# VH-VL binders against q0aze0, part 210

Target 1, 268 residues: q0aze0
Amino acid sequence: MKIILVNNRFKENTEKKAQEIAGQLSALNVEVIIDNGLDEPYAGTVDFIMVLGGDGTMLRAARRYGQRAIPVLGVNMGTVGFLSNIEINELAEYLPLILREEYSLEARMMLEVAVFQQQSLLTRVFCLNELLLRSNSPRMLSFALEISGQKLEPYRGDGLIVSTTTGSTAYSLSAGGPIADPQLDAFIVTPVASHIINKRPLVVSPEREISLHLLEEREAIIGIDGQIKMDFGAENRVLIKRAPHPLLMVNLKAKPFFTSIDRSLQRQ
Key: E = the ipSAE of ESMFold2; O = the ipSAE of OpenDDE; V2 = 0.75 times the mean of E and O plus 0.25 times the DockQ between their complexes.

## First folded at step 11 (VH-VL)

Design N21 (framework fv_inotuzumab; at its last look DockQ between E and O 0.02; V2 from the best seeds 0.00; counts 0 for: pae O 15.3 > 2, placed apart)
Fold by ESMFold2, look of step 12:
Structure N21 (fold): chain C 268 residues (1-268), chain A 121 residues (1-121), chain B 112 residues (1-112)
Amino acid sequence: as target 1 above (268 residues)
Amino acid sequence: EVQLVQSGAEVKKPGASVKVSCKASGYTFTNYWIHWVRQAPGQGLEWIGGINPSGGYTTYRRKFQGRVTMTADTSTSTVYMELSSLRSEDTAVYYCTREYEGTYLVSPDYWGQGTLVTVSS
Amino acid sequence: DVQVTQSPSSLSASVGDRVTITCRSSQSLADSYGDTFLSWYLHKPGKAPQLLIYGISNRFSGVPDRFSGSGSGTDFTLTISSLQPEDFATYYCLQGTHQPYTFGQGTKVEIK
């Protein structure tokens, strides 16, 4: 069995713990590849991905590996968020189940985000939580939202969030969006500080294509999962689609979403 | 072995343009951003901007916006930085460096040897 | 723009000395997930900058253990525990969290 062990190299003790766990797995004849986020993702065949860290580390792992349809386990090393399944001090207890593949999988929709200049594709990224379009100046934005070619009335405000259901408890929630069942596939479109009174959050079929572009020259930013920042101007547009593959999250320990919502939010 | 090899020194007059190249080898060119940093004589290091070679997406420091253009040629694994409307203050050694983490400068690890651009009348 | 200020701007030291260089930013360098993109570089005339420390405290491959980094939030330190002849250079910190990315003004370490 071959496992990728993803850690967050920017937290001092995560690297040491990753090496310790790799040693334990190697003693069980498990081949381990450590991914600390610095280099290209491992390209070869892999059976399982173990993420050591909080939601931020999981988001990075999802961008690197989420399109490969490989089981991904979140192992928290501190504050429990929405994306970890077990705590680090529980890993020894669950390791036999991991090795025997005695776990269930929960599919989580991802976004495919493509940024264009006119007709030219500039970049394509995948994300687990959300795309944020936001003003990068004191001035508000005027922008257009299209859903499968259907043009909505123009938006004015600080920006817009296009979220997965998994991302419904992240920035989308803070901007007034609904908490969504992460087992649903949907886009959640949430205005940020809209000056247009009838611009309510929208829940949109995952089969739709969402397009955004500015209606005036303004400094704007596209944010991806709160971790990637890309300049965005009036010459650009972004197209958002459901990604080809969901993130396959490993479920070892019961973590009922609805009964734990308040507790999970308190620990952010 | 990762290498970034830059074009040679240039002497330019004020108002002209300069185009510096950075040829990458030893890694998958389109998987890494290339950022540019300069150092004027007697001064510190200054970030100029960066480019994603796979699609040509760029980000520029605001003070250079409108004067700098970065491009990539994936067939030759080469990034170009063009700085126009040169001033004497643009006299500097210009470095390219690579970064995996998109627009962040997490740990630019490999640097080109530098290109001296001298702007004088 | 995030300002990053190094101290001192220059110093004179002997081989074997302990050297400490500080870097202070005008705002926190931690991102929303607690990750901090603060790096230290060594730069000699006529050479490319060399990465020493990234992520506050991680030594880059091949960097001797006499180099160490520490800090959090807005205050960061590079320490050279026992200065060697090859360590006489100018040192820079780089904040890579907030655009525009900014370097400290540099600290020149000269032989006494």
Scores: ipSAE 0.063, ipTM 0.637, lowest interface PAE 7.0, mean pLDDT 86
Fold by OpenDDE, look of step 12:
Structure N21 (fold): chain C 268 residues (1-268), chain A 121 residues (1-121), chain B 112 residues (1-112)
Amino acid sequence: as target 1 above (268 residues)
Amino acid sequence: EVQLVQSGAEVKKPGASVKVSCKASGYTFTNYWIHWVRQAPGQGLEWIGGINPSGGYTTYRRKFQGRVTMTADTSTSTVYMELSSLRSEDTAVYYCTREYEGTYLVSPDYWGQGTLVTVSS
Amino acid sequence: DVQVTQSPSSLSASVGDRVTITCRSSQSLADSYGDTFLSWYLHKPGKAPQLLIYGISNRFSGVPDRFSGSGSGTDFTLTISSLQPEDFATYYCLQGTHQPYTFGQGTKVEIK
C-alpha cells in the first residue's frame, strides 16, 4: 500500500504530525509520500490520500489529486470545517480499517473549470468548492451567464459564485446561497452583491454547463476555492462543468451533516 | 515483500579494498536511506554510515571517513559500501539496512542478510 | 558522539520471566521537533538484527505485545513482560537522533 500524506509545511503542527504518521505507516510497511506543498502533484500511483489539516488543505488535495479517483481521508487537526472525517487523535483507532480498506466512500461532485482566451484554453482545473468571478475594482461587473446555452439577463454586481453542494457551506453561504445536502449533485449559482437586491441563487442540474464572460472592459478575477486567483478580462470566458470524476471522500466515521452544521456555523 | 540482498563473503588482504553491495526490492528505493552496520567477532553493532539514494547524500562515522565510500545506483536499486585500507580490525559481518527518509520516527527496520568480510594476511 | 550505555551487559532468565533492559544516553535524544529516535533491536547469531521498538515505545510490525519500550530524554527501557524461548538473544538500543548513530553495547539474554 502506498499513501500520500497531504499537509502544509508552513503549518508546523501538521508537518510534525505528517512525519510521525509517515514513520508509523512505514513501520507497518506502508509506503508514504508527503505532499506538504510540492511544486507539482506527486505523479506516481497511490492507493490512499490522507489530508492532515483543515478544509483549506483538503481543497488543495482535491484539486491536486481528486481526478485520480483515489480515496481521500480528511483528518482534522483541530480546526473548524466540513471536510474532515476524523480527528487526528482518532487516526490510530481507524488506521487498521484504512489498511484493510474497510471504509465507505462518499462521492462529492467537483467542478471542472476551464478558462479561455478567445478560443484558446488558458487553464483547466478541478475544484471541490467553487468558482468565483468578482470585480477587481470598486465598480460593478456586467457579465453574461449562460446555462446550457440559455442566456440569462445580464448580471450586474460584484460577482458570481458557482459552487458545488460541498461548497455550499463555504463562500456561497456567505454570499447568501443555500445550504445544500452534500449528497446532492448540483451547481449553486450565487450572485455576489447583485444590483438586483433580491436576485436569487440558482440550483442547477449537474448535467448542465455554465458559461461566464464579461460584457464590458473591466478588471476582474477568477477565484478557485479561495486559493487560486487569475486575472479575468473581456477577452476571457469561463466554462464550468461537472468534473468527470467525483472526489471520493473516505467515510470512516459517521458525521451527521445537518445536526452538526449549526454548531459548525456558529463556530465560524 | 521488502528485501535487502547483499553480496557474498569476501576475503581480503590488509591494505586492500572491499566493495559490498546491497540490492533492495519490494519498496520505493529512493524513499529510504540505506545504512551500513557491522559486527566484529565478539563485539556489538557499530554504525558505519548511511546514504540517501534519492540524492546520494552520505553521512559517515568519523572513524571511517576517508576509508568508506557509499554509492547508490537507482537504476538497479543497489547501494554499495566500499571500505579501503583494510585492516584486521575490519573483519566483521557487514549489514545494510533501510530507514525511512528524513526525520521520521522509524529507525532502520529491514536488514540484509549480512556479508562477512575477513581481513587476513 | 552521543554515548549510549546499555545495562546490564548480560542477564540470565527463564521462560516466563519479566526482563528489563535499560539504555542511557549522554545527552537528550529528543530532536528539535521533540521526536526521539530511540530503537531496540533483537539480534541472534548468524541472523540479521530485527527491529522491535522504534520511537521509544512503538512496536514494529509483527512484534509481539510482550515487548514494550518506555523512557524519555536520556533514559530508556525495553521490557519483555514474559520471556519466550525465541527471545533468548542479544538486544541493542540505537539512537538515531544525533549523528553519528550509536548503538548500546548490547545485552545478552541467556537461559538460566
Scores: ipSAE 0.000, ipTM 0.474, lowest interface PAE 15.3, mean pLDDT 91
Fold by ESMFold2-Fast, scan of step 11:
Structure N21 (fold): chain C 268 residues (1-268), chain A 121 residues (1-121), chain B 112 residues (1-112)
Amino acid sequence: as target 1 above (268 residues)
Amino acid sequence: EVQLVQSGAEVKKPGASVKVSCKASGYTFTNYWIHWVRQAPGQGLEWIGGINPSGGYTTYRRKFQGRVTMTADTSTSTVYMELSSLRSEDTAVYYCTREYEGTYLVSPDYWGQGTLVTVSS
Amino acid sequence: DVQVTQSPSSLSASVGDRVTITCRSSQSLADSYGDTFLSWYLHKPGKAPQLLIYGISNRFSGVPDRFSGSGSGTDFTLTISSLQPEDFATYYCLQGTHQPYTFGQGTKVEIK
């Protein structure tokens, strides 16, 4: 078996911890490739991807490997989150099941984000949680939203979030979006501080195509999973659609999504 | 192996423009951002901006906005940084550097040899 | 702008000495996920900068074990456990968390 071990390069002593885990896997006759995120993703064939870290590391792993249809397991290193399945101190217990391929897979849709200038594709990015369009100044944005050829009334406000159901508990939730069962496939379109009081979040079929562009020259940015930032101007257009492949998340342990979110909402 | 090779030294008058090149080899050119960093004599390193060669998407430090333009030629694996309305304060060694992560400058790993731009007369 | 201050600005050392350089930021370098974008570079006159340490403490490929990094929040250190002749250089820290990305002013390590 060949496993990619995705390491969070942005926390203290992560390379040392990754090497220790790689040694444990190697003792079980597993070939390990450590991906520290500094270089291109490993291009060879692998059987499994193990992500060491919190939600931030999983989001990076999803961008790097999510389109390859390879099982991805989130292993939490002590940070509370929604995208890991087991804790690092549980890894030894679950390794025999991983090696025997005795686990279930949960498909999570991803977004394909394409930014254009006129007819030219400037960049294409995949993401697991969301795209955020926001103002980069105190001025609110005026922008057009089009869903599968249907032009909505112009939006005015601080921005807009286009989220997957997996992203429903991230920025979309903070902006007033609904909590969605991550097993559903849908886009969630959530306004950010809309000037138009009656603008509400939309839940949209994942087969639809969403387009955004500015109606006035403003300084704006688009953010991807809170990790990638891109300047966005009136000459630009962004196109959002379902990515070709879902992220295949490994499920070894029952995930208490509804009880976890309920607990969070009971806190005052 | 990974290499970034920059164009040679330039001497310019105040008000002129300078265009510095950075030719990449040894990796997939379009998979990495190229950022530009400068060092004025007796001063530290200063980030200028970056470009995604895949589509030409750019991000610039605000103090250079309107004076700096970055472009990429994928047929030659070359990134260009053009700085206009030059002042004596723009005298510096300009470096290009490679970054996989994207718009962030988190851990640029390989650097060009540097291009000295002198603004005088 | 997030300011990054290195200390000392220069130091004199002999081969075999332990050298410690500090880097302080005006605000936390952790993002919303707790990820910290702090890296260290070695720079010699007429040469390109070289990456030594990324993500506070992770050694870049090919970098000798004598180099180590540590820190959290706003306070970070680079340590050279036993200075070698090739280590006489200027060292820079880089914060990549907050735009504009900023380098420290540099620490020059000179032969005693």
Scores: ipSAE 0.663, ipTM 0.837, lowest interface PAE 2.1, mean pLDDT 89
ESMFold2 (binder alone), look of step 12: mean pLDDT 93; pTM 0.949

Design N22 (framework fv_inotuzumab)
Fold by ESMFold2-Fast, scan of step 11:
Structure N22 (fold): chain C 268 residues (1-268), chain A 121 residues (1-121), chain B 112 residues (1-112)
Amino acid sequence: as target 1 above (268 residues)
Amino acid sequence: EVQLVQSGAEVKKPGASVKVSCKASGYTFTNYWIHWVRQAPGQGLEWIGGINPSGGYTTYRRKFQGRVTMTADTSTSTVYMELSSLRSEDTAVYYCTRGYEGTYLVSPDYWGQGTLVTVSS
Amino acid sequence: DVQVTQSPSSLSASVGDRVTITCRSSQSLADSYGDTFLSWYLHKPGKAPQLLIYGISNRFSGVPDRFSGSGSGTDFTLTISSLQPEDFATYYCLQGTHQPYTFGQGTKVEIK
């Protein structure tokens, strides 16, 4: 068995714990490949990916490995979040189940984001939560939204979020989008501070293609999962569609999504 | 082994343009951004901008907007930085460096040897 | 712009000394998920900068264990536990969280 251990080396006090876990796995005849976040993603055949960290680490791991159809387990290192399944102090208890492949998988859709300048593909990225288009200045944006060839009336405001259902509790929620069952596949299209008209969030089929471009030259950016930021101008167009493969998340214990989100919203 | 090799020293007059190359080897060229950093004599390090070789996406520090252009040639694994309208204060050693994770400058790990650009009147 | 200030600007030390360099930022270097992109570099005249520490406290490949990093939020430290002859150099911290990315002004470590 070959496991990639993704360590969040951009948070304090994680290295020693990662080395301890790698030692435990090696003692059980598991080949461990440590992903330090600086080197290229491991290109060889892998049976399992273990992510040590919070939601931010899971989002990076999903962009890095999510399209490979390999089971990915989130192990929480003290950061509260929605993408981890077990806590680090529970790992020893669940490790025999991991090694025997006695777990279920939850498929989470991902976005494929392609940015063009005319006919030229400038970049292609995958993400688990969302793409955010936003103004990078005090001036509002004027932009066009097209859904599967259907041209909507122009948007005016601070921006737009195109989210997966997994991302419904991230930036989309802050912008007034709905909370979605992560077991559903859908795009959630949430406007950010519409100026002229109170545009409603849209929930659309993941079979649809979503296209965005600016209608006038403005300083704008595209944000991916709140971690990658790219300049976006009037000569650019972004195409968003369902990624070819979902992220396969390991489920070792019951995940109380609805009670967890309810507590986060209703109390301190 | 990862290696970044830059073109040789340049001497230019004020108002000219300079184009510095950075040839990458030992890794998958399109998996990393290449950033440019300069150091003027007696000064510290200053970030100029970066390029994603996978498609040519660029980001530039505002003070260089309109004067700097970064391009990538995936067939030769080479990144170019062109700086136009040169001024005496552009005299510096220019470094290319490899960074991961999009527009974050995530701990650039490998650096070119540097290219001295001298702007003299 | 996020300002990054190093202390001290220079220091004199002898081989075997413990050296501490501090880096302070004008605002938090953690992103929205708490990840911090702070790194430390060694720079010698005529050479390219060399990565020593990334992500606050992680030693880069091949870096001796006498180098260590610590800190959080806006206050970060590089420590050299027992200074060696090859360690006399200028040290820079880099914040890579907020554009434009900024380096500290540098700390020169000179022979006493």
Scores: ipSAE 0.561, ipTM 0.821, lowest interface PAE 2.8, mean pLDDT 89

Design N23 (framework fv_inotuzumab)
Fold by ESMFold2-Fast, scan of step 11:
Structure N23 (fold): chain C 268 residues (1-268), chain A 121 residues (1-121), chain B 112 residues (1-112)
Amino acid sequence: as target 1 above (268 residues)
Amino acid sequence: EVQLVQSGAEVKKPGASVKVSCKASGYTFTNYWIHWVRQAPGQGLEWIGGINPSGGYTTYRRKFQGRVTMTADTSTSTVYMELSSLRSEDTAVYYCTRDWEGTYLVSPDYWGQGTLVTVSS
Amino acid sequence: DVQVTQSPSSLSASVGDRVTITCRSSQSLADSYGDTFLSWYLHKPGKAPQLLIYGISNRFSGVPDRFSGSGSGTDFTLTISSLQPEDFATYYCLQGTHQPYTFGQGTKVEIK
């Protein structure tokens, strides 16, 4: 068995713990590839991906490896989040189940984001949570939203979020979007500080294509999972689709999504 | 061996433009951002902006927006920084540096040797 | 802009001395996920800057063990446990979390 161990070198104690876990896995005849996020993604075939960290590390791993249809397990090392399944102190207990492939998989849809300048493709990225279009100055944006060829009335405000259901508890929630069951496949389209009071979040089929472009020259940015930022001007457009493959998340123990989010909303 | 090699010193008049090149070798050119940093005489280091050679995506410090343009030529593994409307305060050594990310300046690890740009009449 | 201040601005030291340089930011350098992008550079006249430490405490490839970094939030430290002749230089910290990315003003380490 070959496992990629993804760690985050920008948090305390992660490198030592990653080496410790790699040693334990090697003692069990598992080949381990350590990915610290700074080098190229490992190009070879692997059987399993173990992510050591919080939600930020999981989002990075999903962008690097999510399209490969390989089981990905989130192992929490520190702050509790929504994308980890077990705690680091539980790993020894669950490791035999991992090695025997005795776990279930949950498919989480991802976004495919293509950004163009005029007719030229500038970049294509995948993400687990969302794309954010936002103003980068005090001026509000005027922008066009098109859903599967249907042109909506122009938007005016600070921006727009196009989110997966997994991303419904991230930036979309802060902007007033609905909480969605992450097992559903849907795009959630949430306005950010809309100047037009009756612009509401939309929940649309994941089979639709969404496009965005500015209607006037403004300073704006596109953000991907809160981790990638790109300048966005009137000469740019973005096309958002369902990614070809979902992220395959490993479930070793029940993680009660609805009670977790309910508690978070009442207390934080 | 990772190397960034910059073009030679430039002397320009106020109001002119300067274009500095940075040629990369020893790694996959499109997998890393190239950022530009300058140091004026007697001053500290100042970040100008960066470019993703994959697709040509750029980000600039606001004070240079409209005056700076960064481009990449993937066939020659070369990044260019063009600064227009030059003033005497733009006199500085300009460095290119490699970094893995565009969202953050994570670990600019390899640097060009520097290009002195002098703005004088 | 996030302001980054180094202290001291300069210091005199002898070979073998322990040297400590501090970097303080006007706001937290942790992003929303707790990742901190704070690096340290050695710079000599006529040469390009050299990366010493990234992500607060990680030594770059080939950097000697005498260099170490620590800190969190807004307060960061570079330590040289036993100064060598090649270490007399100006040191800069760099915050890469918030745009525009900013360098400290520099700390010159000079011969006593």
Scores: ipSAE 0.252, ipTM 0.700, lowest interface PAE 5.3, mean pLDDT 88

Design N24 (framework fv_inotuzumab)
Fold by ESMFold2-Fast, scan of step 11:
Structure N24 (fold): chain C 268 residues (1-268), chain A 121 residues (1-121), chain B 112 residues (1-112)
Amino acid sequence: as target 1 above (268 residues)
Amino acid sequence: EVQLVQSGAEVKKPGASVKVSCKASGYTFTNYWIHWVRQAPGQGLEWIGGINPSGGYTTYRRKFQGRVTMTADTSTSTVYMELSSLRSEDTAVYYCTRDFEGTYLVSPDYWGQGTLVTVSS
Amino acid sequence: DVQVTQSPSSLSASVGDRVTITCRSSQSLADSYGDTFLSWYLHKPGKAPQLLIYGISNRFSGVPDRFSGSGSGTDFTLTISSLQPEDFATYYCLQGTHQPYTFGQGTKVEIK
């Protein structure tokens, strides 16, 4: 068995824990590849991906490996989030099940984001939570939203979020979007501080294509999962589609999504 | 194994343009961003901008916007940085460096040897 | 712009000395997930910068054990536990969290 161990190199002392776990797996005749995020994603065939960290680490792992249709397990090493399934102190208990491939998989849709300058593709990225278009100055944006060739009336405000259902509890929630069952496939389109009072969040089919561009020159940013930022100007256009493959998340123990989100909302 | 090799020193007049090359080898060229960093005499390091060779997406420091252009040629695994309207203040050693992600400058790990650009009358 | 200030600007040391260099940022370098993009570089005249430490405290491949990093938020430290002859150089910290990315102004470690 070959496992990729994804570690978060941007938190203190995580490298030591990753090496300890790699040693334990090697003692069980598992070939381990440690991915600290610095090098190219491992190009070879692997059987399983174990992500050591919180939601931020899982989002990065989804960008690197999510399109390969390989089981991905989130192992929490600190502050509890929504994307991990087990805690690090539970790993020894669940290792036999992992090695025997005795687990279920939950498919989570991802976004494919393509940024253009005129007709030239500049970049293409995948993400698990959302794309955020926002102003990078005190001035509001004026922008166009098109859904499957249907041109909506112009937007004016601080920005827009295009989210997966998994991302419904991230930035979309903060902007007033709905909480969605992550088992559903849908885009959630949530305005950010719209000047036009009747702009409401939209829930649209994941088969639709969504495009955005600025109607006047402004300082704007495209954000991806809160981790990637790209300058966005009037010469740019972004196209958002459902990614070819969902992220396959490993379930070793039941996590009650609705009671978890309810508890989280009561704390703030 | 991983190497970034830059073009040689340049001497330019004020108002001219300079184009510096950075040839990559030993890794998959399109999987890493290339960033450019300069150091003027007696000063520290200054980030200029970066390019994703996959698709050619660029990001530039605001003060260079309009004067700097970065391009990539995937057939030769080479990135170019062109700086126009040169001033004496642009005299510096220019470095290219590799980073796996362009929107954060995470850990530029391998660097070119540097190209001295001198702008003088 | 996020400003990054190193201290001291220069120091004199002998082989075997313990050296500490501090890097302070005008804003927290942690993103919303707590990830911090702070790295340290060694630079010698006529040569390219060399990565020593990334992500606050992780040594880059091949970097000697005498180099270590620590810190959080806005305050970061590079420590050289026992200075060697090849360590006389200028050291730079780099914040990669906020664009435009910024280097500290450098700390020159001089012999004597």
Scores: ipSAE 0.331, ipTM 0.732, lowest interface PAE 4.3, mean pLDDT 88

Design N25 (framework fv_inotuzumab)
Fold by ESMFold2-Fast, scan of step 11:
Formats: sequence, C-alpha cells, structure tokens
Structure N25 (fold): chain C 268 residues (1-268), chain A 121 residues (1-121), chain B 112 residues (1-112)
Amino acid sequence: as target 1 above (268 residues)
Amino acid sequence: EVQLVQSGAEVKKPGASVKVSCKASGYTFTNYWIHWVRQAPGQGLEWIGGINPSGGYTTYRRKFQGRVTMTADTSTSTVYMELSSLRSEDTAVYYCTRDYDSTYLVSPDYWGQGTLVTVSS
Amino acid sequence: DVQVTQSPSSLSASVGDRVTITCRSSQSLADSYGDTFLSWYLHKPGKAPQLLIYGISNRFSGVPDRFSGSGSGTDFTLTISSLQPEDFATYYCLQGTHQPYTFGQGTKVEIK
C-alpha cells in the first residue's frame, strides 16, 4: 500500500506528528509520501490519502488531489470542523480498517473554476467549498451573472458566492445561504450584502455553467476555498462548472450531518 | 541547483517606467510563483506582488496597483516586473523570489541577487 | 494592513550567546482555518535574504539546528541557541497570511 500523508506545516509542530505517523505506517510495510504543501503534488499513483489537520488542510488536499478518484480520509488535529471523519487520538483504532479497506466512500462534488482575461485562459483550479467574488475596497461591485447562458439582472453589492453543497456550511452560510444536505449535488449561489432587495440565494443544477464578470471597473478579488486569492477586474471573466470527478471522502464512523450542524450553530 | 538571475542596475527619471527581469533555472518554472520584494535605502523589506508563470495570473499590493505589471515568458523561464510613474520613493533594490503554487507567501526560499533601481531628477 | 513589529531593533552579542528575537503582529496571523504563515529570514549587506524558518517552527533545508522558531496568534520568536560568527546579520520576520504580506522592520545582531 502506498499512502500520501498530507500535513499542515503552517501550524506549529504538525511536522513532528506527521513524521511519527509516517514511521508507524512504514513499520506496517506501508509506503508513505509526505506532502507538506510546499512542493508540487506527488505525481505517482497511490492507494489512499490521509489528511492530518482541520478543514483548511482538507480543502488544500482536495484542490491538489481531489480529481484523482483516490480515497481521502480527514483526521482532525485542531479546530472542530465538517470535513474530518476521525480524531487523531482515534487513528490507531481505525488504522486496521483502513489497511483492510473496510470503509465506505462519500462522493462530494467539486467546482472547476476557470479565469479568463478576454479570450485567454489565465488559470484553472478545482475546489471543494466555494468561489467567492468580493469587493477589495469599500465600493460596491456591479456585476453580471449568467447561468447556462441565461443573463440575470445585474447584481449590485459586496459580492457573490458560488458554493457546492459541501460548502453550504462555510462562507455561504455566513452570507445567509441555506444549509444543504451533503448528499445532494447542487450549486448554491449566495449574494454578499446585496444592495438590491430580494436578491435571494439560488439552488441550481450542478450541470449548469455559471459565469461572472464586472460591469464597472472596480477593485475585486476572487477567493477559492478561502485560500487562493486572485485579483479580478473588468477585463476578467470567470466560468464555474462541475468538476470532472468528485472528491471520494472516507467514512469510518457514522457522523449524522444534521445533528452535527445543529450543535455547531448552538456553540457559535 | 535553483537559481534566479536578475537584470542589471537601472537609473530612471521621475515619471518614467522600469522593467526588471528575473531568469529562473534548476526547477520546473511553471510549478512555482515568483514574487517581487523591494528594499529602499535604510528601510526594511516590502512585498510588491507575485505571478503564477502557469497561465500568468498575478496579485499585486494595492499601493502599486495600476502602475505595476508582472509578466512571464515560459519559453525563456523569465519573469518581468514593470513599474511605471516612478517616484523618488521607488529607489530601492528589487528582488525576485520563488514560492510554491500559492497566493499565501508561505516560504519564499530562493532569491535573485537584487536589482538596484535609482529614481533621480 | 497587518503591522509587524520586531523587538529589539538591534542587539549586541558574543559568540556562544543565546539570542531571542520577537515578532508581534497587529492581528492574528491565523487564517479562517487556523493556518499561520510566519517565516524568518537572515539578511546580510550585499546579499539576498536567506530563509531560516517557515510556518512558525519548521527549519528550512540546510539551516543549522541552533535556529528555532515558536509562537502563535500574534506573538512569535526566533531563537539562536549558540550564536556563531556567521550569524551576525539582520533578521526579518514575514507574515504571509494576510495581504498585503508584511515584513517586520528588522533586528540587527551585532558583535559586542
């Protein structure tokens, strides 16, 4: 067996823990590739990806490896979140099940985001939670939203979020979007501080293509999973569609989504 | 051996533009961002912006937006930073540095030797 | 802008001394997911900056083990356990979490 162990070197002392776990796995004749996020993603074939960290580390792992159709397990080492399945102190208990492939998989859709300058593709990235378009100044944005070629009324406000159902509990929630059952495949389109009364979140088929561009020259940014930040101007256009492959998340223990989100909201 | 080699010193008048180059070797050019950092005489280091050579995507510090342009030529593994409407306060040593494919400035590890740009009237 | 302040601005020390440099930020350097991008650099006149520590506490390849980093939130430290002749330089911390990315003003380590 060959496992990629993704760790968050950007939190203090996580490298030490990753090395300890890698040693444990090697002792069990598992070949381990450590990905600390500083080098290009490992290009070879692997059987399993273990992510050590919180939701942020899982989002990075999904961007790097999510399109490869490899099982990905989130092992929590920090802030309580939604993308980890087990805690680090439970790893020893579940390791035999991992090695015997005794687990189920949950498919989570991802976004494909392509940013253009005029007709030239500048970048293409994948993400698990959302794309955020927002103003990078106190001035409101004026922008166009198209859904599968259907042009909506211009938006005025601080921005817009295009989210997966997995992302429904992230930035979309903070902007007033609905909580979505992660078993559903859908895009959730949530306005950020819209000036126009009754601009509501939209729930859209994941087979639709969504495009955004500015109608006035403004300072704006595109944010991806809260981690990638890109300047966005009137010469730019973004196209969002369903990614070719879902992220395959490992489920080792039952985690009732609705009771988990309910408890999380009560504790905030 | 990773190397970043920058163009030579420049002297410009206020209002002019300067274009500094940074030629990369010893690694896969398109897998790393190149960021630009400057140091004015007697001052500390200041981040200007960065570019992803894969596709040419850029991010700039707001105070330079509208007068800085970063470009990449993948055929020569060279990044350029052009700064326009030069002011005396732009007199500085300009460095290029690489960082892995990220808009966060995680660990700029290899640096060019620096290019002195002097703006004098 | 996130302000980053180093202390002291300068210090004098002898070979073999333990040196501690502090870096304080005006706001938390953890992003919304708790990731903190804080690095330390050594800079000598006429040379490019050299990476020592990244991600608060991770030593860059080839950096001697006398260099260590620690901290969280808004308060970070670089420690040199036993100062060597080649360590007399100016040290900078860099926060890479919040745009615009900002460096501390520098700490000059001089021979007594």
Scores: ipSAE 0.095, ipTM 0.653, lowest interface PAE 6.9, mean pLDDT 87

